# Designs tried in a protein design chat: VHH binders against Translation initiation factor eIF2B subunit alpha (eif-2Balpha). Part 30

Target 1, 305 residues: Translation initiation factor eIF2B subunit alpha (eif-2Balpha), of Caenorhabditis elegans (p34604)
Amino acid sequence: MVQESIISSFRGKLENDPSKSTSLATVETLLEVLDRSRATTVAEFQNELNQVVAALEKTDYSSTSIRSAADLFTRFTSLAPAALLDQEDFSQVLDLYRQRARSFIKNVRGSRAKISKCARLFFTHHMNILTHSYSKVVLETILDAHKSGYHLHVWVTESQPDASGKLVFEELKKNGVPTTLVLDSCVGYVMERIQAVLVGAEGVMETGGIINKIGTVNVCIIAKSRHVPVYVCAETIKFVREFPLNQADIPQEFKYRTSVIERNNLELEHPDVDYTAPEFLTLIITDVGAMKPEAVGEELIKMYI
Short names: E, the ipSAE of ESMFold2; O, the ipSAE of OpenDDE; V2, 0.75 times the mean of E and O plus 0.25 times the DockQ between their complexes.

## First folded at step 17 (VHH; framework vhh_7aqx_2)

Design Q1 (from P2 with T57Y; at its last look DockQ between E and O 0.90; V2 from the best seeds 0.81)
Fold by ESMFold2, look of step 17:
Structure Q1 (fold): chain B 305 residues (1-305), chain A 125 residues (1-125)
Amino acid sequence: as target 1 above (305 residues)
Amino acid sequence: QVQLQESGGGLVQAGGSLRLSCTTSGFTFSDYAMGWFRQAPGEEREFVGAISWSGDYTDYADSVKGRFTISRDNAKNTFYLQMNSLKTEDTAVYYCAADRRFYPGEWLDFEYDYWGQGTQVTVSS
């Protein structure tokens, strides 16, 4: 009942604002839980959050994005100074959590602009870029560079089966960016023309690899074989404490929508995402700077201190 | 122990040149982006320029573009600043710094992980 209201609020945030990420909607929803909370202990509050997160993960939105955002929300909001833990009233602890949560959300809202500025450090003025699927941060990065006078030609995969790359193609064309839509199977055919691959991520693993839309690992393997750098644009809210070694290590809840798992319709091997190991990636470009994939683990440690 | 040591500072006439060096130890140099910063008395520390891990990417403050060049030699664990066409307003203590991340110099929200002690550069009329 109450959980259904929270889930409805979460869906509303995403449906009312197509530009809003699942990650941002998650932390905004958790702030609503925090604002309404009457918890009297840290453990009670964490139980409230855990129940909401579990409910959100049962939606058909990205479990990777929800889990990573929730983990970071909990870390940044529930880290209270020792002096405040001496307070006679837990409501003062909750007020501190609310203050931290609002600051955290403000930073998350600014992440795409920061990533766009950081990514420009790696662009040349005349550049052929290949991108796969639909990433709002990649789209913003490309448009920001175009507005700033970079002469880009963007090659966009269709990203079957949902064809989300067609949306990127249309938006780029609408904004006057030279763009070519390509079949997913044409990545090898066009890679000799490409100076950089630019992709998003649904999750950045502690290993420095990424989980992203199915087909991403194919693009990155081909880019590696042609010595084309692969830049991942990802908000730090998408950093996840997971260590997959291969496609089999990806938890099923990351690979498939909840509805697919509940229907047991897995006889078709149609995962929504794949894993790209760090050896196929050049840089992870984030709202705290660009880093080599192997540095992600150390940056995650800093975030969880 | 991580150590960054600047050298090559000194007194130079306006229009002249200097080359600063930053010798590093205690970390894997090729894993770090490097930056030059400067601070005049009574002023805030100012970004001068930064260079990526392999040296392939650079970023410079507008005030030094075209006059200053940064470079690195990963075989020697050394990072350089070549300063040409020096002006009196370039007078400052110059610091080298290292960070696992490479990011725009205009971002003042973040501080590099490691810093040198600084070397004085004085540009006379």
Scores: ipSAE 0.733, ipTM 0.905, lowest interface PAE 0.7, mean pLDDT 87
Fold by OpenDDE, look of step 17:
Structure Q1 (fold): chain B 305 residues (1-305), chain A 125 residues (1-125)
Amino acid sequence: as target 1 above (305 residues)
Amino acid sequence: QVQLQESGGGLVQAGGSLRLSCTTSGFTFSDYAMGWFRQAPGEEREFVGAISWSGDYTDYADSVKGRFTISRDNAKNTFYLQMNSLKTEDTAVYYCAADRRFYPGEWLDFEYDYWGQGTQVTVSS
């Protein structure tokens, strides 16, 4: 599959379905490659996947999400009994991979609903929530809670520079959720009214920290200082085997869009995301349950073993 | 070695109360959410309730909601199930379980990290 065609397919998936996550689009694209694969060895197949991932990383979509999704997809699909691997006919192995891939994707598609359900365990019926930026899973979580009879008031940051929070604000308002849009610089001011911070993640690091929209770390630090719990809603497909200790440790490809990196003037650019260390997070709410940040590492191990 | 030991089970009349305890050792208790499960003869194991790491959050099965209360004492590495207004339908072997994750009971496939051996609760009419 030509790289251009792969990228086109990937983009098409996202453009045609605004509800689709970058992660899901990634694994769906990988499945397409798998379905068409004529590989005769594990190595050959792995190489095919790697080429696809490399092509996707050339886009301006979240490299973190692409990477995490691709890694997990590969890991889940690569699990085959030794007996099958020893056979001369690799077609059976591919068939197994296809089955596993489809199962994996099915689980990914259901992840938001699970997260939403799990998140309600931590909500009170009359809760003021602050969210930052635009997260599909967070939005769904809030809306589902509202539909379930929770009386939430949601405070949404504008989330500069693209004002992505405005989209959340509008959607919540449309659905009858009491919502207030606030300036990013107003977070400290409003925090005394907030009972919980709810944010998404582009990536959940092995440290238990998260990579998310620029400004996330500020929100979380302020919340922590005021003893407001910070809940992260994140699909397990967002888990990344990275161990950053600070902002500088975050890979450049995670911080900047590919188009920005290609400009070769990063000193004049601010990142699109920041790192929030685990000490500023209360819980990571996932499709496999809620966990403390310190438990993420163990969960990752389980996923990759 | 990880150990979970249930106690407090026995025979009780309908409408009565019973308090179960689960004493744990061999792992950091406060790092785990705790759950109660039960299994009646010939039935599948079912979720009763769970409590988060510090006890801030609880979840209960609909069948026991309002009657059962779960608590924990992290200093004693002990997990509790207070059962009030017991019914004959509550008769089962009750198990305590531990997992680092906290999730809705209806999701549970009973694959907790650790399990107790169970204690018999019999509610007579």
Scores: ipSAE 0.818, ipTM 0.914, lowest interface PAE 0.4, mean pLDDT 93
ESMFold2 (binder alone), look of step 17: mean pLDDT 82; pTM 0.837

Design Q2 (from P2 with D109Y; at its last look DockQ between E and O 0.92; V2 from the best seeds 0.79)
Fold by OpenDDE, look of step 17:
Structure Q2 (fold): chain B 305 residues (1-305), chain A 125 residues (1-125)
Amino acid sequence: as target 1 above (305 residues)
Amino acid sequence: QVQLQESGGGLVQAGGSLRLSCTTSGFTFSDYAMGWFRQAPGEEREFVGAISWSGDTTDYADSVKGRFTISRDNAKNTFYLQMNSLKTEDTAVYYCAADRRFYPGEWLYFEYDYWGQGTQVTVSS
């Protein structure tokens, strides 16, 4: 598949379905490549996948999400019995990969619902929640809770520079959820009214920390200082084998859009995301259950073994 | 070595109460969510309830909700199941389990990391 065609397909998936995550679009695109693959060796097939990932990373979509999704997809699909690998006919291996890929994607599609259900275990019936930016899984979680009879009041940061929080605000309002839009700079002011912070993640690091919309770390630090729990809703497909110790350790491709990086003037740019260290997080709520940040590393290992 | 040991099982009349304990060793107890499961003869193992790391959050099967209470004492590395208003259908081997994750009990496709040997609970009519 021509690189341009791959990108077009990927973009089409996201543009045609606003509910679709970057991660899901990534793995669906990879599946398309797998379905068409005529590879005769594992190495050849891996190379094909790598080319697809490289193409996707040229887009301005979250590199973190693309990377994590691609890595996990590759890991899950590449598991084949030795007996199959020893055969001259690689077609059977590809068939197995296709089967595994479809199963994997099915699980990914169901991940938000699971997270939502799991998250409610930590909610009270009358709860003030603060969220930052726009997260599909967080939005779904809140809406599901509301539908389930929880009386939530949601405080949403506007989340500059793109004011993505306003989208969440509008959606919640539309669905009858009491909601208040607040300035990013107002987080400290309103925190005394907040019983939990609920945020998404573009990536969950091996450290148990997260990469998320710029301003996330501020929110979480403030929450921590006021003993407000911080819950992260994140699909396991967001887990990344990175071990950052600070903001500087985050890869540039995670911090900046590709188009910005290509301008080669990063000193004049602020990142689109920041790193929130595990000490500022209470729980990571995933499609495989809620866990403490320190448990993320172990779960990540399990996914890659 | 990781050990989970159930105790407190026995024979009780319907309507009665029983308290099960699960004593643990070999791992950091406070880092694990704890769960109770039960298995009746010829039946599949079923979720009874679970408790989060600090005990702040609990989850129960619908069949035991309102009758059973789960608690934990992290200082004693012990996990408890208070069973009230027992019914004959509550007869089973009860197991305690530990996992670093806390998740809804209906997610039975996940296995807890560690399991006890079980204790028999028999509720007579």
Scores: ipSAE 0.847, ipTM 0.931, lowest interface PAE 0.4, mean pLDDT 93
Fold by ESMFold2, look of step 17:
Structure Q2 (fold): chain B 305 residues (1-305), chain A 125 residues (1-125)
Amino acid sequence: as target 1 above (305 residues)
Amino acid sequence: QVQLQESGGGLVQAGGSLRLSCTTSGFTFSDYAMGWFRQAPGEEREFVGAISWSGDTTDYADSVKGRFTISRDNAKNTFYLQMNSLKTEDTAVYYCAADRRFYPGEWLYFEYDYWGQGTQVTVSS
C-alpha cells in the first residue's frame, strides 16, 4: 500500500484546483497534519508542524506565502484556555486546535468574498479600472461588482515577462466585462481615463507598502502623478513582518524561486516582484476591512498579540 | 485617554428632527473611521451608519437611508448624526464609535476600537 506524503497532498491541492492559493493549500495541509496528529504535548505538536512547514518551503511554491500562512495558522489555532491546558489528556487540546483550525480555514476561504464586498464601497457605478498582472482576489472583486450592476471598463496590462494579464483579460471577456488589454508600457497613456487602480499583493509589509508582480511600482507612481487612487486587495494572510526601504531590501525569497537562489547568479536573474512604498498607495482592502497604509503596522501587531 | 462623548439626545415627536454630536479626544481624529450605532431596550446593538476617514465615503443601514445623514468635521474633532423624519422605532440609546478600519455595516460582528457612553433618543407618538 503506497502512502501519500504530506508534500504530495500539498501539490495535489494546488494542481487539482487552479483557483487555490498557495496560502490556502498550506493551511489545509496543516489541518491534515493536525487531524492525524498523535502528539501528547504542545511542544511535540509544534515540532511536528515546524517539520512539515520546513518540507513545504523546499518546494518551488512561494516560501514566503507558505511561512506567512503557517505562522497565522499556528497563531489563530493554538490559543487554548488555561483550564484546558491543565488537562492530562492532550487529545482534548488537539480537538480544540482542530475546531479552531477548521474555523480559521473557513475564514480564509471566505476572504475573497469579504474583500470584494468591502472594495465595492469605494466604486462608482460607471468606472474605468486599471489592473496589473493576475490577482485572483482582484479578478473576483471585478466580477462581483459587474454582477452587482456596476458598469465597468477594465484596462489590463499584459504583465510581462509571463503575460499573466492575458488570463485576466480572457476571463473578464468571458464574463461580459468590457476589457482592454494593453502593454505594460501603455499605463501612462491610459491613466488619464482611469478612475481607480486595483492591484493585488504578494505581501503587505509592516511599512504599509506592498510587494507585487514586477511593474506594480511603475503603475502606482503614474497613478499618483495623475491623482488616481490605488486600491490594494489583499487577504490578511499576505501580511508580513518586513520593513523594506528600497528594492534591494526585498527578501530574495519574494524575488526568486528557492531553486534559483541556491543555484544561480542572482545578478543575472530578472526579479519577479517589486516594492511599492506606502506613499503611492491609497487603501489596503482586506478581509477585515479597508485601512490606510499607515495603519498596517498597528493591525499586524494585533494579529500577533 | 481616548474619549468619545455623545450629546444632543432627547425627546422628540414622530416626524421631527434631532442632531447628535460626538466629541472626541485622545487620538488623531482624522486617522479614524467613525460609526453610529443604536440599542433599543432588550435588543442587540444595531448599525446606523459609518463614515470614512476624510468623510468621502458613507454607509447606512437600510432602515435609516434617506432620513439620516452623517458627517464629520476633522478640524473640530467632531462627528455628527442628523436624524430627520423620526419614527417611534428610532427610539434607542445612540453610540458613536471609532476604528482605524472602514468596512461594511453588515459586518457588525467586528468590534470598533473605541466607544462612547451613549445618548438617549426617544421618539413619541
Scores: ipSAE 0.643, ipTM 0.869, lowest interface PAE 1.2, mean pLDDT 87
ESMFold2 (binder alone), look of step 17: mean pLDDT 82; pTM 0.839

Design Q3 (from P2 with D99N; at its last look DockQ between E and O 0.89; V2 from the best seeds 0.75)
Fold by ESMFold2, look of step 17:
Structure Q3 (fold): chain B 305 residues (1-305), chain A 125 residues (1-125)
Amino acid sequence: as target 1 above (305 residues)
Amino acid sequence: QVQLQESGGGLVQAGGSLRLSCTTSGFTFSDYAMGWFRQAPGEEREFVGAISWSGDTTDYADSVKGRFTISRDNAKNTFYLQMNSLKTEDTAVYYCAANRRFYPGEWLDFEYDYWGQGTQVTVSS
C-alpha cells in the first residue's frame, strides 16, 4: 500500500545516510507525499499528511523528532496568502506548498553548520568538554572547533544502555581529537576538570528544558553544582510545544519506543530519555542563534507567527 | 516603550578615537544581547560587533577587529563602542540594536528586535 511504501522510503533515507537526522528524514518524506498529492482542498491535504505522520510515529524512530518536524513542516508549508486560497485550481496552492517545503528543507540541512559556528563563540581555545550520548550536531560542533585550531579534550560518557558514547569516542579519536571515555557514573568524579558540558536534545520544551538520552539530567545537575555551563545544541526543528513539570509528566512515547509501548509492560521497562529542567541549562544554541532557556517560549511563538 | 539612544558621535581626524554610548530603557537590559551596526551613504547596513547578555562574549566584523572594542554596563543599562585608529572608511551613521538571541554577525538573515536612531561619525583625513 501507499503508506508502507512511504515508510520504506523513510527508513531508507536514514539507512542510506548515517548522518541524517530523524527530523530531516521526516520532512523529506512529507515532501514526497506533497509531491505526489492530488488533494483538491487544504483539509484533504492536511488529512493525507496527518495519516502519513501517524504511520511514521509507529516506527521505532524518535516520535518526538517526527512530531516536532511534522508540525513545523505543516506550519511553514501549508500557510498560503488569502488570495491564492481562493484559486479554483488547487494545484497552484500545492505548487506553492512544494516550493516552500523545498526552501524549508534546505534550511534544515544547513542547521548543523550554523549551530557549530554559533556554539564556537562560547568556546575557549583550550578547554575540557564533557558530552553525553550521541548527538550528530554536538559531534559536528566539536569537530568544527578542532579543525579551526581549538585545543580540546573531550570527555565522553559511555551512555548506557546502548553505549552510543563509544561511537562518539571512536569518531573523535579517528579525527585526532583528544578524548577520554568514562562511565556514566563517573561524571561527578571528572566534573571539576570540565569547562563546559555540551549535549544535544531529542526535544526542546517550551519551558526551556530538554528531553535527551537517559542520564542527561544527572550530568546537568552535577554541572550546575560545580558552576560548569551547560550548552545544548539543538536545531529549531526539535522545539516542542510541551510544559513538563517533572519526569512523570513526559508522555510515554517520549520515554519508550513504540514497539515497547504496544507490549503494555512499561512498568518493567528502562526509559530511554529524561527531562532536564531549564534551571540546569545555560544556553540553547540553535540555527537561529543562542538563547537563554527562559527565552525559548517566546522564540517558539515567533516561529508560529 | 523601548528606547535606544546613541550618543558620542562627531567629527574626528584619521588615527583618532571616539567612544559611542547607547542608553536603553523600556526592557530588561540584561535579557538582551546588543549590537553595533553602521551605514555609509549609498551602502547597505554593515555589522560592526555584538556582545552577549553578560558581556562575556563578543563578535566583531573583520574590518574593525583589533581597533574597536564593545562593552556593556548592565547596572547602568548602557552599551559602548570604543573606536580607535579610525580610518576615513569608518565614516557612517552608527546604530545600536538589541536582540533576545546572540549569533554571529555574518548571519544576515535575521533582524535585531530593537534599533536606535543612529549617531553620525565622520572621519576626516
Scores: ipSAE 0.681, ipTM 0.880, lowest interface PAE 0.9, mean pLDDT 87
Fold by OpenDDE, look of step 17:
Structure Q3 (fold): chain B 305 residues (1-305), chain A 125 residues (1-125)
Amino acid sequence: as target 1 above (305 residues)
Amino acid sequence: QVQLQESGGGLVQAGGSLRLSCTTSGFTFSDYAMGWFRQAPGEEREFVGAISWSGDTTDYADSVKGRFTISRDNAKNTFYLQMNSLKTEDTAVYYCAANRRFYPGEWLDFEYDYWGQGTQVTVSS
């Protein structure tokens, strides 16, 4: 009953606000749990959060985003002075957690704007950009740049199998941004016209690599081979403590929707995401600034210390 | 040991020009974005400008935009602040700083990884 209500709340947040990210919905849901928590110990509270996360991971929303958001939320909220922890009354600790959680969420909500602003520093006024799939932060970044007077031409991949790129294409067109929709298989053909690749990420790995929509790695490899810079727009809430070395190292829950995993044979399924190694990326543009992929590990450490 | 050392500061008349240098050692210079900051007496330290790893991208505070230019020479582990059309309000101690991240000055709410000792710039009327 509790699990169903949590999932319902989570889904409601996303369904009622199409602009809301999975990550934000996750932490908002966790805050709701925190607000209602009657835990008397850190362990009890942690257990409550873990149960919520487990429930959310049963949905078909990005497990990577849920996990990274939950981990960072938990880490951020769990920081309390020793003096406060030594008190018998745990209610004060919870109050602190609530305050910290709200601050955290506020920062998350402002992350796209920061990313957008930072990204423009790497744009030229007349730039051909290629993007893959649908990323809210990338879309916002492009639109903001357009509004700021940049003359961008955006090349958008269809991004099979769900053709999510068409959504980006339509939105850009609606807003007066010159845009061309291209086949996924056309990326190599058009790359000579591209001055930068701009992609989002479901997760940023400790390696500095990213998990993103299937086909991302192809785009980035092609870009690299043609010396086209690849910029990743990603909120820090998407940073995850995973260290994959290859595609196989990516957890199954990151690669497949829960409903697919529950099916009998994953060998017959295509993953929804792929891993792009750091060597194919130029910059990770985040709400705390742009960084080289190799710097991600250090930033991640700082986030968890 | 990590070192950042500013040079080139001094007294200059309003409308004049000055070029600051920051020489670095003890870390891989090309792995860091570099920034200039300044602090006037009784004021908070403020962002002046920053330059990306390769020097291809720069960002400036609005107060210095169009007058100041930042450049870097990775081979010399040095980056520069060319200050033109100086104003009396530009009087401050100027600091160089290094960071793994490159971000707009208006976002700065955290410390850079490494800092210089600063060099005094005085602009007289």
Scores: ipSAE 0.732, ipTM 0.874, lowest interface PAE 0.6, mean pLDDT 92
ESMFold2 (binder alone), look of step 17: mean pLDDT 83; pTM 0.851

Design Q4 (from P2 with L108P; at its last look DockQ between E and O 0.83; V2 from the best seeds 0.00; counts 0 for: unsure alone 64.2 < 65)
Fold by OpenDDE, look of step 17:
Structure Q4 (fold): chain B 305 residues (1-305), chain A 125 residues (1-125)
Amino acid sequence: as target 1 above (305 residues)
Amino acid sequence: QVQLQESGGGLVQAGGSLRLSCTTSGFTFSDYAMGWFRQAPGEEREFVGAISWSGDTTDYADSVKGRFTISRDNAKNTFYLQMNSLKTEDTAVYYCAADRRFYPGEWPDFEYDYWGQGTQVTVSS
């Protein structure tokens, strides 16, 4: 019952606010649990969080985003001075965690705006951009640039199988941004017209590579081959401590929806995401600044120490 | 050991020009974005400008935009600030800083990994 209520709350957050990311919904849900927590020890509290995360991972929302958000939330909130931990009353520790959690969430909410602002520094005023699939942060970035006087032409892939790119196309068109919808198979054809590739990420790996919508790696490889820069817009909450070397190294739970994993033979399924290795990426643009892919590992270390 | 050393500071008349240099050692220069900061007496340190790893991208504070130019020479591990049309309000200690990340000017400047000792720039009326 508790698990169902948690999932319901989580889903409600996302359904009631289409602009809300899976990551943000995750940490907000964790905060709710924290606010209600009656834990008397760090271990007990950690166990509560772990149970919540386990429940969320049973949904068909991005496991990568849930996990990365949960890990960072837990790390950020679990930091307490030794003096406070030595006290008999654990309630003060929980209060500290709550304060830290709220601060963390506030930062997460402001992440897109920071990314958008940072990204514009790498744009030219008249720029052809190609994007793949649907990314909230990428969409916001483009729209903000447009509002700021940039004359962008955006090429959007359909992004099969769910054609999520069409949503981006429609939104951009609605906002007066010159936009062209293209077939996924047309990326190579149009790349000669593209000055930058802009993509989001479900997860940023310790390698500096990213997990993103299936087809991302194709786009990035083509871009690289044509010396078109690839910019990834990603919140730091998307950073995950995984070190994949290839597509096969990506965890199954990252590649497939939970419902698919439970009912199907994965050998017969196409993954929902792919891995783009760091060598195909130019920059990771985050709420803590733009960085080269090779710098991601260091930033992760800073987040977890 | 990481070192950043500013040079080129001094006294200059309003309307004049000055070029600051920041020489670096102890780290791979091309892996770092570079920034200039300044601090006037009694004031907080403020962002002046920054340059990306290859020098392709720059950002400037509004107060210096159009007057100051940042450049870098990765072969020489050196970072530059060309200051033109100097004003008395430009008087400050100027610091160079390094970070693997490229920051917009509106973000906290104290997060840079490495800092120089600073060089005094005085603009007289």
Scores: ipSAE 0.844, ipTM 0.928, lowest interface PAE 0.4, mean pLDDT 93
Fold by ESMFold2, look of step 17:
Structure Q4 (fold): chain B 305 residues (1-305), chain A 125 residues (1-125)
Amino acid sequence: as target 1 above (305 residues)
Amino acid sequence: QVQLQESGGGLVQAGGSLRLSCTTSGFTFSDYAMGWFRQAPGEEREFVGAISWSGDTTDYADSVKGRFTISRDNAKNTFYLQMNSLKTEDTAVYYCAADRRFYPGEWPDFEYDYWGQGTQVTVSS
């Protein structure tokens, strides 16, 4: 099937390049669909994309990342001028979509570098940083600052249950960054030494709150209590149109892997992520600049109009 | 209606000092990052410096670093540029700008949401 082939391509992108984000792999996969499309109407093409996105969401990769990336891809690629739509040859519309999609993907590929440069504006040259979980953009930000002459000491949580923080710890040590690996339960103990918390996000909600690896809300609450700023490094492709009030409001496909949802009693399952409300965050640092959490909704609306 | 109004421009001798002000209305000033830009005749608009919402973080163009200081007074809804050790190449129209985002001045093509009308600064040798 076409859907089965495209899912295999999607998995291949992520397996062949461990540094590639789920968001980037999603939009690259949708470009493949667009390149091969034989649609003759806008509605036919949109249905084609919708079916592919639904198939991708059935994988065990982050549903938050897939949905946000797909929504933005569709928004940035599918507008056509009325004059072009009057023609019998829809292939010109598809060519415009392809041009827009390639430009969009180029911008997505450059997002981490932009975030890293923006984040440095908020660093002091000697600082203790706490980070939780594995975020490719946070790792790049820390390494970029280190190479630029900042003298950092990075405290990395282990990030159970998958211990993904150990990967961050090893990469930072390999690059000569002074680094300490700590238990997730140690955050309260070390916070008095910390000048900033840096975390990534799997999704940035329209409320300005975030979805990220389980344990993030605990780190952020503790940081707030100690008046330590929390900086979220997140690409705008991670922005989602959701208005959660609490943990229960987060769609279950964001909290659990698809295979867990299909197979198990969710009342008994350990969630993969938590929600951190905007009041516990200081800044969202993105590829379009740093913003206060309350500005996220406004910026997201600009992306959709 | 959002308004940004620059003042304090004029003629000054090289080596001298000048202080520009940008007064604002029509938005909540403390929610916005602020920037100074300048444009000499026949040249592209150039980033001068930017300041975060609270004033805690600044970014300056290399050409003015150490000579210019930006600041803001959120109680007065006013943003300032103190210009010291002025050179003839500082001659330009100076603009203030506001945006809810704070970003590095070297970023391409990102433009601030709101702009003032500009004030002329002329530095004589």
Scores: ipSAE 0.676, ipTM 0.880, lowest interface PAE 0.9, mean pLDDT 87
ESMFold2 (binder alone), look of step 17: mean pLDDT 80; pTM 0.828

